# Designs tried in a protein design chat: VHH binders against o26223. Part 108

Target 1, 191 residues: o26223
Amino acid sequence: MKLLWTSQHIKVTVHIDGKVSKMDVLEAIKTRRSIRKYQDREVPEELIDKILDAAMCGPSAVDERPWHFIVVRNREMLEKIPEVHPYGAMVKDAPVAIIVCCDSSLEKIPGFWVQDCSIASQNILLAAHSLGLGAVWTGVYPLEDRVEGIRRLFSIPEHVIPFSVIPLGYPAENPGTRDLFDPDRIHLEKW
Below, E stands for the ipSAE of ESMFold2; O stands for the ipSAE of OpenDDE; V2 stands for 0.75 times the mean of E and O plus 0.25 times the DockQ between their complexes.

## First folded at step 9 (VHH)

Design k1 (framework vhh_8pnl_2; at its last look DockQ between E and O 0.55; V2 from the best seeds 0.00; counts 0 for: pae E 2.02 > 2, unsure alone 64.5 < 65, grease 24.9 > 24.2)
Fold by ESMFold2, look of step 9:
Structure k1 (fold): chain B 191 residues (1-191), chain A 120 residues (1-120)
Amino acid sequence: as target 1 above (191 residues)
Amino acid sequence: QGQLVESGGGLVQPGGSLRLSCADAGFTFSNYDMAWYRQAPGKERELVARITTGGSTDYADFVKGRFTISRDNAKSTLYLQMNSLKPEDTAMYYCAKAPFESFIDYFDYWGQGTRVTVSA
């Protein structure tokens, strides 16, 4: 179609990428692992756009969609994250990180934003994996010292709550798979 | 319930070597990512090395190529080869399931540990 040549949107796949990722959703869920080692290779903005699109597809309480995302590529900023977020040490080696935040002014029902941002965070991990990237969720909320440290570092206003920091890049490790299915966790009809 | 038993610790001189072992008789070993942790007197427990089910390894920065983690799934045994030992490596060493998929700092151990003492 002629739409490919007249599109004003940079996200048109044929214009910027002639192929669409093809991974079964159950395969993505079963094979995703936390990746903490990354190739020295930039992640194209197009892939970040796809990942954030996926992040925003999740359900939320009363469709409140309270999430905001900070995309961090600046080396100085990435190197500062471990100073306030010790579990995020690998972030300094990542080409990019996504900070998932809750804007509490968008809350419609108090307290469900944690579920909302958890859904967005998991969708980021799965989408990254389906695109050949590796990522890891590093927890910020509810650890107050990490919340305040990240808020200060990125000038995040008081009504916005940093939830997670997710470094990502092309993987430089393969952790393998695990067989974690446990029938004893399944209860029919009653506990 | 299975348990992990560490062994191979002892007293060594600086620059010396030790090989730590951790055995699990339960045969669940191959399903888990595994790790070595250590705790020096008056300090918090810290990760030394991890190895995934697929054999990928990760080391704390202080290791600097001196230690090697490995596993033998047929024997349900985890190893830590420790070379070029320094006095600051003096600690109790623990074998545990690795919190590789944890999104927060996490230490989980279920052994008594094995003591490594490096002389002054």
Scores: ipSAE 0.365, ipTM 0.673, lowest interface PAE 2.0, mean pLDDT 85
Fold by OpenDDE, look of step 9:
Structure k1 (fold): chain B 191 residues (1-191), chain A 120 residues (1-120)
Amino acid sequence: as target 1 above (191 residues)
Amino acid sequence: QGQLVESGGGLVQPGGSLRLSCADAGFTFSNYDMAWYRQAPGKERELVARITTGGSTDYADFVKGRFTISRDNAKSTLYLQMNSLKPEDTAMYYCAKAPFESFIDYFDYWGQGTRVTVSA
């Protein structure tokens, strides 16, 4: 059943020439949704490179940039990820996944690597979305079983900490939009 | 935090049907993805069905076309039409709000649930 994804609401203006129109940053932020269903379509390496470039452009504590990225395209490995990552069920259906890791030996200030890797992960999501891809952040750290599972599966050394698994692909669902602005969370000058 | 209120559960024979409802009393319903979960005695809570703000639906493997999740934004109500019910569908059914932008698959914003019992 070819789910004719009527592209109505994700104005991914796929221009005829395959050039993804540049999405405004605010638009990317506001319209991004977690995507857990993907088309049976490969993601070009060029797009992954752009996403990883974006992932490395964020700030980090003392500019430590502790992040590493494992790009997974192997079908067998993608299918094994759900075995050690219960929230990663959709990974088996993705054409590619990025595992964001921290090299603890690069950490300059203890504990800030979580923020660093979070920023990198979010940039991956935003970049993917801006390029017409869907992605979802599946948390690995700080769940010990998932951390160890991913470590073992990908032979990640002890000083490197897997942080998140982010499957990516062309979207096969329409998540819609949300307006989650909450003025009650805004305080002027004082709490 | 607006209270989700589940209803529509009951006793039904195998092969029977039920329609569950979840009413949202407080939040902008249309801005949230919604889901049904169930928990059988002695088992973990599991996802039954989800529906996005865009209307996309997804179902657990055990549903096999028997259930349909839908939403009425005007009434701030989520539905689960359950057909061809089986004894193994016996569980407490819960409605969940906005679970699908989480980093993890654990959620604690549930209603009181509605009990579904399928028995001859």
Scores: ipSAE 0.347, ipTM 0.724, lowest interface PAE 1.0, mean pLDDT 88
ESMFold2 (binder alone), look of step 9: mean pLDDT 78; pTM 0.794

Design k10 (framework vhh_8pnl_2; at its last look DockQ between E and O 0.41; V2 from the best seeds 0.32)
Fold by OpenDDE, look of step 9:
Structure k10 (fold): chain B 191 residues (1-191), chain A 120 residues (1-120)
Amino acid sequence: as target 1 above (191 residues)
Amino acid sequence: QGQLVESGGGLVQPGGSLRLSCADAGFTFSNHDMAWYRQAPGKERELVARITTGGSTDYADFVKGRFTISRDNAKSTLYLQMNSLKPEDTAMYYCAKAPFESYIDYFDYWGQGTRVTVSA
């Protein structure tokens, strides 16, 4: 059991057998941070499967579930992503990335796919974190150059829209904690 | 967002060193990615170095190991150690603060800059 001591005493218990202690949902939400540095360590397929399962568990508009996922492990492809995605520099150093896409042909109500894919992306981040992995949401949509770049790179059909690129790996940095609570954003009964 | 104040610029000979500082008067320094940019006369502003909240660093190609970006969260201060300075490094250097954990690499808060002049 290697205790990674974060400067703010966040104990991430990584079990030697790859089993991560169960993290409750509130803890996952509150302690999740974008991770952009990864260990030279492979991510087991089992963990990716769990993450993708979580990605598909969110709600969607009228249950349209328009999301598709490209799992990228190929080193050459990972190294090419930064060429078309300026904020994707860290992807080249990740053992795996998930590209979240929307199949527009699955939309039942136009425009809600952004929310659907956002929910899926966030679930990926939370699931990854709960499993002892680090991840970061690198925005693709709605930036046209990035959308088209990722489309070309992965031969994505025209009716499918790349939405986000999420590199994942065992974390090699510790961003610390954050407090985002703002009581001024809470309105009781009326604005 | 607190005011960013750069310091440490000046005149230095080629091969010399400078250490730039950026003080953040805000209380949330540790939660923001930080960066140094520079702008030479007649040129566009360009990224020099970036440091994440987790301490990960990225450098422009022209840095070639000469500069080191670091941060002290306790002092809410960003640093740029500049060694082996060249005349081409002459520019106004700006401290930049990113929004709180963003989906995109974007800096929207800037200091006033500190001038670095490298000349024989």
Scores: ipSAE 0.142, ipTM 0.570, lowest interface PAE 1.9, mean pLDDT 88
Fold by ESMFold2, look of step 9:
Structure k10 (fold): chain B 191 residues (1-191), chain A 120 residues (1-120)
Amino acid sequence: as target 1 above (191 residues)
Amino acid sequence: QGQLVESGGGLVQPGGSLRLSCADAGFTFSNHDMAWYRQAPGKERELVARITTGGSTDYADFVKGRFTISRDNAKSTLYLQMNSLKPEDTAMYYCAKAPFESYIDYFDYWGQGTRVTVSA
């Protein structure tokens, strides 16, 4: 552990498993916001790799890990997404998008793949945020018109289900702080 | 949940201006991202503008700099300043909570609306 000291602000660098921790996990969860405006700036492949590594770290039902990811950087393809996915209009302005999919041939227990892919999708959002990127989850499943539109656009086979489209990039907006803690949602011992 | 009440609509000639207001009572206004929607006769409701709790804004392409969304958290009030109005802007205008953190584009809480008519 090596400490960096200053007279007014103490900066502490803590090495954990050979890596420098840049953001506490609770802080990342509390400060993440949906980002729909992006800088005209490429996202390095290395950062996408780190995000997808994080996406695959989530738990899944009976460890089925049914997720697959399509990384889209092609400008023409990004510009076509809004044609079949209206909620994804901002994707045309993003440098990259990740499509989270379920491969139903990997499903070991029926009906849990939605939770599995939701976990992967949220991990993408948190990892992107921790790396200084902004992202937004735009829902595809279970809206059948959007599922089929994305499937056709990206040549996704029938047994693979597109779940979400997540555009990401360096943020060009700051949505601000929120206070979401609600004690009335907490019940001790009983309802 | 509180009740949203829109006001400020009316009849205006092309090129004119209106300021819409939306009063929000019965819940913590400052904790909600907010939006204006509109619905022209025979058409679906469409987003006009959104504003986050922190004041970041987003506008539909048809706005083209003519409208400005703003909020006053102390008064629990949302505003839409509408300038350079066109006959195409004729619609009912609705105040809504904007589920900015929603991963689906569905709204289930609306005000009663205020009518804006731009004469031809």
Scores: ipSAE 0.425, ipTM 0.711, lowest interface PAE 1.8, mean pLDDT 86
ESMFold2 (binder alone), look of step 9: mean pLDDT 80; pTM 0.818

Design k11 (framework vhh_8pnl_2; at its last look DockQ between E and O 0.29; V2 from the best seeds 0.00; counts 0 for: pae E 2.2 > 2, grease 24.22 > 24.2)
Fold by ESMFold2, look of step 9:
Formats: sequence, structure tokens, C-alpha cells
Structure k11 (fold): chain B 191 residues (1-191), chain A 120 residues (1-120)
Amino acid sequence: as target 1 above (191 residues)
Amino acid sequence: QGQLVESGGGLVQPGGSLRLSCADAGFTFSNYEMAWYRQAPGKERELVARITTGGSTDYADFVKGRFTISRDNAKSTLYLQMNSLKPEDTAMYYCAKAPFESYIDYFDYWGQGTRVTVSA
């Protein structure tokens, strides 16, 4: 219900359809799957903003936050990604992709940026899933040919390192969940 | 951990059928999602079909209902039934453990391959 008047006495909030969609965090982690088929449907800018906000909430070494994100919606550019990133073939079919990069000039403690950008990348996957989107992390770093190819394609400067390419969209497949818990990987007190 | 061995390839006329098999002697076959890939001369390997541990399947668009992937976990064997074969299906066919949750796919998950030739 929208209200079309002003009052200094009343604070109002408006919810479209009366629902706020939420997913429990453990559910999100356990049910997220890599999605490589997408509907022909635009992803609203609002959802990309929420995903990138979540990406930037991750911890980083000494709070250095070395990440930068390139949001790619241009069809021609998406179609060129597989030419330099051959295992990213599904990117050409995605409505949007996010490239996670490290700006090495933002490193405060050398050598931890890979962990930092991995955290941001996983947060993108989980946030997308919680919003009803499907995504997949396609690795770029440390594969030198992929790093240079993506850098060249997007005019990324030499001190900035493309880490991952994450295509996303409304899913057109449902691989289901997997029960991968393995008690033999758990060691109590010592190895 | 076993060795993947493909079989069932051969020479066939357009419109014909073949059934490919892939044997995995690994005792944990049922824990892995599996796939068939193909590689034509001068082309990159491409996904043909994949199947989850629970039997859910996913096919490349070019399959268009002509191929069926299946598995027999008791025999540790993966199958690809190929019907209505076309000359463009000519390729080496590979069995692989499918890396559904891999962020890279250059690790070698392949079997040794079986050749399929569809002559005009």
C-alpha cells in the first residue's frame, strides 16, 4: 500500500506485495549451486547493488579491502569473454557478469589479496542465490593467460589483477542439492 | 579412485544410433556427478551431457533430445545413448567426473576417449 501524503508526525514504510524475501544463511550456503544456464531476463540494477554491497562486507587482511568490481552487461563484451577465458563459455549467455579484481596498490600486508578476493567472490555467489539468482565462479587468477586476456579485454591496468569472472542471471536449471558432509575430514584436537 | 574407460564408439550412418559406456573401477562412483564431453578435430572440448548423483540430467543445446545420459551406480558405469546421429556429431567422446562445483575446469578428469564417426 503506497501513501501519497506528507506528515511530520508519521514514518511509513511501503512493501510491494507485502513480502520481504529472505533465505536463512545456512540454507543459502547448503543449497547454492553453480548455475550455468540463465533465463532471457534482465537482472535489475537494485539486485546487483545488493550483491556488491554484500561482496564488500567480507573481512580482509588488516581491513585492506583491495577489491574492485567491473559490472559487465554489454552483449558484445560478454560474448568476447570466452575468447580469452575458454572455460567461461556460459558467460556469453548471461545477462550480466561481475569481474572481481585486486588493486595491488591497496594491499597493506602483501600476499593476502587472494584470500580477500576469494571472500568477496563467495559473498557474491551467496548473495545472488539469496536473491533468487544463479551464478558461477569462473577462475581467472592465477592462470596467467586468463589474467592477461581479461586485463586486455577490459583495459585493466597492470597493477590491477582480475581474479574471477562471475556470470549471473535468473536460473534456467536446478541441479539440486548435494550431501557432501564427510566426517573423515574432521579431526578432533589433532590430526 | 579409478581409471575411466570409454567404449561403444564406431562408424555409423547418419540417423543411426550408438550407446557409449564408461567404466569407473573406483569404489566411490556413486559420490560423483558425471559427464560426457566431445572434441571434434580442430575444435575445443565441449560438454554433451551431465548427470547428478541423484539422476538429474542436463544436456547441451545441440543435443535437442537425441541423446540420453544415464548411470548404473551398482556397476560403476556411465552411459550415453545417442540417437538420430548427424555428421556434426563426429568427434572423440570422453567420460569425466563432472566438476559441477569447480571454479576451474582445466584439471584432467577425462577418460581416454572413444571415437564416433558419422559418415554422410
Scores: ipSAE 0.309, ipTM 0.659, lowest interface PAE 2.2, mean pLDDT 85
Fold by OpenDDE, look of step 9:
Structure k11 (fold): chain B 191 residues (1-191), chain A 120 residues (1-120)
Amino acid sequence: as target 1 above (191 residues)
Amino acid sequence: QGQLVESGGGLVQPGGSLRLSCADAGFTFSNYEMAWYRQAPGKERELVARITTGGSTDYADFVKGRFTISRDNAKSTLYLQMNSLKPEDTAMYYCAKAPFESYIDYFDYWGQGTRVTVSA
């Protein structure tokens, strides 16, 4: 049991045997950070399955569920992603990445797919964190060059829109704590 | 947004060393990813080095082990130790701060810069 002491004394008990202690949802939300450095350690398929299950549990507009997921483990492909995605430099060092896509043919109400895929992406991040993994959301849509680059690289059909690339792995960095609460953004009853 | 103030630039001979500093007078320094950029005359601004909140570092290809980026969160200061300087390293060097937990781009807040001149 390696106790990783975070600066806020949050004991994250990482069980060496892959048994990740269940993290409370609020704890997951509050303690999640973008992780851009990863250990040279493979992520078990079981964890990816759990993450993808979580990704599909979010709401969507009129339950359209337009999301598709490309799971990338191939080292050559991971190393090519930074060539078309400048903000995805860390992907080359990750053991796995998930590309979140939208099948536009599944869209029932125009424009809401962005929200749907965002929800899926965030659930991936939270699930990963709760399982002792680090991840980062690297935006693809709506940047045309990135969208087309990822499309070409992974032979994604025209009706499918790549939305985000999310590298995952066991964390090799420990970012500081977040304090983003802003009471000035809260309005009671009226603006 | 807190003001970033660079210092430590100057004239140095080839093979010489400089240490740049960037002081953050504003927000919680430790929460932000930081970077050094440089811009030579007539060239585009380019990334030199970046450092995450967790202390992980990344360098441009031209650095080749010559520069080291570091941070002191207690002093809210970013550093760039530059060794084995070359004439091609002559540029205005800028400190940059990343948006907090951004998924789009790395950096959008800049200092005024400090000039580094490498000449015999």
Scores: ipSAE 0.245, ipTM 0.634, lowest interface PAE 1.3, mean pLDDT 88
ESMFold2 (binder alone), look of step 9: mean pLDDT 79; pTM 0.802

Design k12 (framework vhh_8pnl_2; at its last look DockQ between E and O 0.32; V2 from the best seeds 0.00; counts 0 for: pae E 2.3 > 2, grease 25.1 > 24.2)
Fold by OpenDDE, look of step 9:
Structure k12 (fold): chain B 191 residues (1-191), chain A 120 residues (1-120)
Amino acid sequence: as target 1 above (191 residues)
Amino acid sequence: QGQLVESGGGLVQPGGSLRLSCADAGFTFSNYDMAWYRQAPGKERELVARINTGGSTDYADFVKGRFTISRDNAKSTLYLQMNSLKPEDTAMYYCAKAPFESYIDYFDYWGQGTRVTVSA
């Protein structure tokens, strides 16, 4: 049992046997940070499966579930992503990335797919964190150059829209903590 | 919104050193990832260095070990120690809250900047 002491005293008990201690949902939300540096360590397929399961558990407009996921482990492909996605520089150093896409043919109500894919993306981040992985949401949509770049790179059909690229790996940086609670953003009964 | 105030800029010879400071004037400094940016005349603003709330640092390629970003949360101050300065380092240097918890690579500059001039 290697206790990785993060500066936030979050005891992430990484069980050698791949058993990650279950993190409370509120803890996951509050302690999650974008991670852009990763260890030279592979992510087990079992963890990716759990993350993708979580990604598909969110709500969607009229339960349309328009999301698709491309799991990328190929080193050459990971290294090409930064060429078409400037904010995706860290992807080249990740052992795996998930590309969240929308199949527009599955939309029941136009425009809500952005919310659907956002929910899926956030669930990926939270699930990853709860499993002891680091991840970062790198926005693709609605930037046309990035959308088309990712589309071309992964041969994504025209009716499918790449939404986000999320590299994942074991963290190799200290994300620190933030307290962003702002009571001024809370209004009671009326504005 | 808190105001960031940069200081420490000036004229220095090539190979010289400067230490820039950025002081917080109203926000919870420790809650933010911080960064230094610079803008040379006729060029776009570029990231120089960043430091997150955990103290992890990242540097632009041109820094090559010459600069060190650090923070003192007790003083609500960000620093940039610049050594081995080169003429190409001449720029206005800005302190900013870095949006590192963003899915968009957008930069918002908060300080007025401090001018660094490296000249023989």
Scores: ipSAE 0.348, ipTM 0.709, lowest interface PAE 0.9, mean pLDDT 88
Fold by ESMFold2, look of step 9:
Structure k12 (fold): chain B 191 residues (1-191), chain A 120 residues (1-120)
Amino acid sequence: as target 1 above (191 residues)
Amino acid sequence: QGQLVESGGGLVQPGGSLRLSCADAGFTFSNYDMAWYRQAPGKERELVARINTGGSTDYADFVKGRFTISRDNAKSTLYLQMNSLKPEDTAMYYCAKAPFESYIDYFDYWGQGTRVTVSA
């Protein structure tokens, strides 16, 4: 690790796994794609920590921060997810998955937890991409069969709502970028 | 009826082969995951095979080693090569597509189907 201090009061630069993270935020947003094929390669805990740090930096309704995260690396558990998440075949092929949950006891304003957990989920996708990883958001909430299946599989309490399952790993595919800007979706001053 | 048109069905003897095709009139075929489903009389539709935008494939257990899914993005066409056909393969076969950038894995565009009948 190299720690730098200068008279110009710059932030300390930290190398993780020999990489320097410099991706522009607009580049990350525009180039992030759903990745469903992963290399047979471990994802270091340090990268998961950085991703979850980013997930928790998002805004939430009245700063309620209702999110909890389950990090799943156990092969047997990853292989069971498709049994309760019927279109999640890629989850069993991932080295790790993050389950984003809402703890309803942390809600301060009812009903905003969906937006809060969506923000956290999108931050996970962007952070993973910026670190050279690929990820995909696989929806759980509001599909009742998936919510109950994931809750049962991971012993999630009734007051905690599994929102999304996000498998991630080093990508083994490149679907390319898309230009989706549509001026017809922009309304000036009124509809 | 969707924008997908299946063809290549017909009557074959057990052990025979058949190649199904599915044409997409859309401009953006390459942006979709594609799948073949089948439905026998009185049964629910079941997945046969799927292929993502990058060409990775997945097969139902009952068809592994006998069927091959493929796609030609330049021709906007999906294929299913069916070998060693059995009477149990008799069904209406449907192609389907789903947007690649979706956080739910749901095939929401379906063709009309093409009938495959295997009988001796």
Scores: ipSAE 0.292, ipTM 0.657, lowest interface PAE 2.3, mean pLDDT 85
ESMFold2 (binder alone), look of step 9: mean pLDDT 78; pTM 0.794

Design k13 (framework vhh_8pnl_2; also named m39; at its last look DockQ between E and O 0.42; V2 from the best seeds 0.00; counts 0 for: pae E 2.4 > 2, grease 25.4 > 24.2)
Fold by ESMFold2, look of step 9:
Structure k13 (fold): chain B 191 residues (1-191), chain A 120 residues (1-120)
Amino acid sequence: as target 1 above (191 residues)
Amino acid sequence: QGQLVESGGGLVQPGGSLRLSCADAGFTFSNYDMAWYRQAPGKERELVARISTGGSTDYADFVKGRFTISRDNAKSTLYLQMNSLKPEDTAMYYCAKAPFESYIDYFDYWGQGTRVTVSA
């Protein structure tokens, strides 16, 4: 069922349709790989919006939603990231990166923000993959030098903690899939 | 975990070549991304090259086209062809399951290693 509100002066369209997914969620989870080589091709703002919408759909401790996202497209800034984040060398070659941060002033219960930002980070990876993009999670927190370096580079205030840097773009590599299911990790009823 | 067996190291002159091999006794070699690491005396271990399950390769900047990583899934064997060797390449070389999906740089799994010595 579609619900439309339109007039000649203001046209507002609200669609309540079952959306046909391009990729099944289990397929996305199973086939997502870390991508570190990107095409020289811009990522449309519309795709970044969809990815960040997905990031904010995750659960959080007591619904605290402590996350903030910095979208970095400026070439000079992307090129500086490896100077303060050695693991992030591929970021200089990405058309865009997302920095996932915790705003500690939004924390309602101490210490769960790491889980919260991890959930948001994984949702970014899955959403990017489902949209035909490749991404990789490069760890910042809890490595103090990386946290401070990223904070300094992007003028992040002391009460905000950079958690991860996620470069993304259209893939220029295909790492392949892996079958990692291990029944020995499954314990029925008890250890 | 000591199931990985490196071989092929030795003493070579600068400019020479060596081919390292790594046999994996694991049941599912083709399901793992693989890598070569090295550790020179007094240095930290560092990534040399890695190869994904799909055949994508990645090399450290210091190899600059001198090394080629490859894999033979039918033989469960990983290779590193090293050409144009320099004295700076002198190190113990290790194979490992690669950290392509690791969001942190650190690994805690190594084979026994094979020594490469490049000296005039």
Scores: ipSAE 0.310, ipTM 0.616, lowest interface PAE 2.4, mean pLDDT 85
Fold by OpenDDE, look of step 9:
Structure k13 (fold): chain B 191 residues (1-191), chain A 120 residues (1-120)
Amino acid sequence: as target 1 above (191 residues)
Amino acid sequence: QGQLVESGGGLVQPGGSLRLSCADAGFTFSNYDMAWYRQAPGKERELVARISTGGSTDYADFVKGRFTISRDNAKSTLYLQMNSLKPEDTAMYYCAKAPFESYIDYFDYWGQGTRVTVSA
């Protein structure tokens, strides 16, 4: 379904000097939204490097750091991802996507890799947002069909598990922000 | 879990208009993206329109400018103004809190729906 967003004025505070002002971490967390529409604009390699650096800075179980990243810019490959990933329709419109994977051979404690890759994925989203990019987490694992589809498409070895596909680009939509603070989810000392 | 309650459906002639409403009784309405879906007999449920917390709107291709989604946060109500209705628009229309921050394609927050019938 091709949803046409009416272009509300994305106040891209383009600071004059092309330097994306450093966003405060709390601001990044609070204002981040999933972005599924992107401008017809390439993402510089420098920004991808910064995002991947951030992706590797999170904690992991016993510091196992099991994550691998596939950076996809090839237009043909981006267009094929939706064929095996139904929730990844927007990937075809992104200038780049990052596939987060787990090398199971690097696991020290079984099962924690999901948390490790989740942390990496979230850091990608936050870093992207802080750099003026839009991104969305599209889940691959644990859906077997998607896992196998992505595996085949990118020739991922059996011991490596694709976890998420994250398209990135300059935002072409403005979803707004949400305040989801819920005091009922906070328990003091006891449940 | 707050109950979404749709209203405004009915029988209308081709070319006619309806305005659907969805009242949110339980949740902080303003903090959720909202959407209208429809399901025709024998067909799969499909997205009609969505509106973000920021007011950004998106429409399915078949809408072609005929429908307008809007929201009133003060009333915790979602609207769908439907003009130039066609027989093919006949369906049960559902209001939903759109989980646009989900990393999976799953929707579980639906009202009971309101029926729209377009017939001569």
Scores: ipSAE 0.300, ipTM 0.643, lowest interface PAE 0.9, mean pLDDT 88
Fold by ESMFold2-Fast, scan of step 9:
Structure k13 (fold): chain B 191 residues (1-191), chain A 120 residues (1-120)
Amino acid sequence: as target 1 above (191 residues)
Amino acid sequence: QGQLVESGGGLVQPGGSLRLSCADAGFTFSNYDMAWYRQAPGKERELVARISTGGSTDYADFVKGRFTISRDNAKSTLYLQMNSLKPEDTAMYYCAKAPFESYIDYFDYWGQGTRVTVSA
């Protein structure tokens, strides 16, 4: 009884530092890995919105920002992606995929949309990682059969070019980190 | 550049088995993820199986339950055990150092390949 009485009147008397730090940008870049195995768990729409916001914040040639995004959650559609993208088999097991596209009508300088869409794709990968998700960039452009297959599957108009397919979800694997710094690739003042 | 050498291919009857080997003539085998690809004449090269440095495996749907990928880091050798072979498995088989950070798989190949023919 004595112990039951004291438990009813317990107040917080000690505070511990225990704050969860946000992932640093350098940590996010260095620890991000391609993830191809996902938990059977839905990704909240709010997190997809944050990822797409980050994707659109990248630099682009003459600020043309030619990117459009298709968010695919429909299981039947995800299961059809490997039929037109043979190395995208993991997409069917993901809860969601983002298709990065270029709207060529927004292009201000020829050919730089590839760099623009590459930047958007990498920002998606980094943003997903920073939010506790895993993702992988599966290449579409410039492979003509994959470009046309994805276009047909998602009713993408001729002036829009599918660039990449990025499945994402809560990770079900941990491939570990890489140590890739190579000082022999750095040249001071001259080659 | 690559110094991967595939072997173990041959002519087998339907339902037969083959074990393919891929030898790396380098110091670096244990540091790389590895894969087997195949290509039939006039078709694109397709991924058959992958294995990570830690031994995690992934398989194409058309070989699941029939093929097994494995590695021996001490011998710098990658293997593909192929069971219950079908005529549609007829192809040139290639091994590759498979960087899992690659955003394009189609061009990830090294080695000259080893021919597998499944026919009566």
Scores: ipSAE 0.426, ipTM 0.756, lowest interface PAE 1.1, mean pLDDT 84
ESMFold2 (binder alone), look of step 9: mean pLDDT 78; pTM 0.795

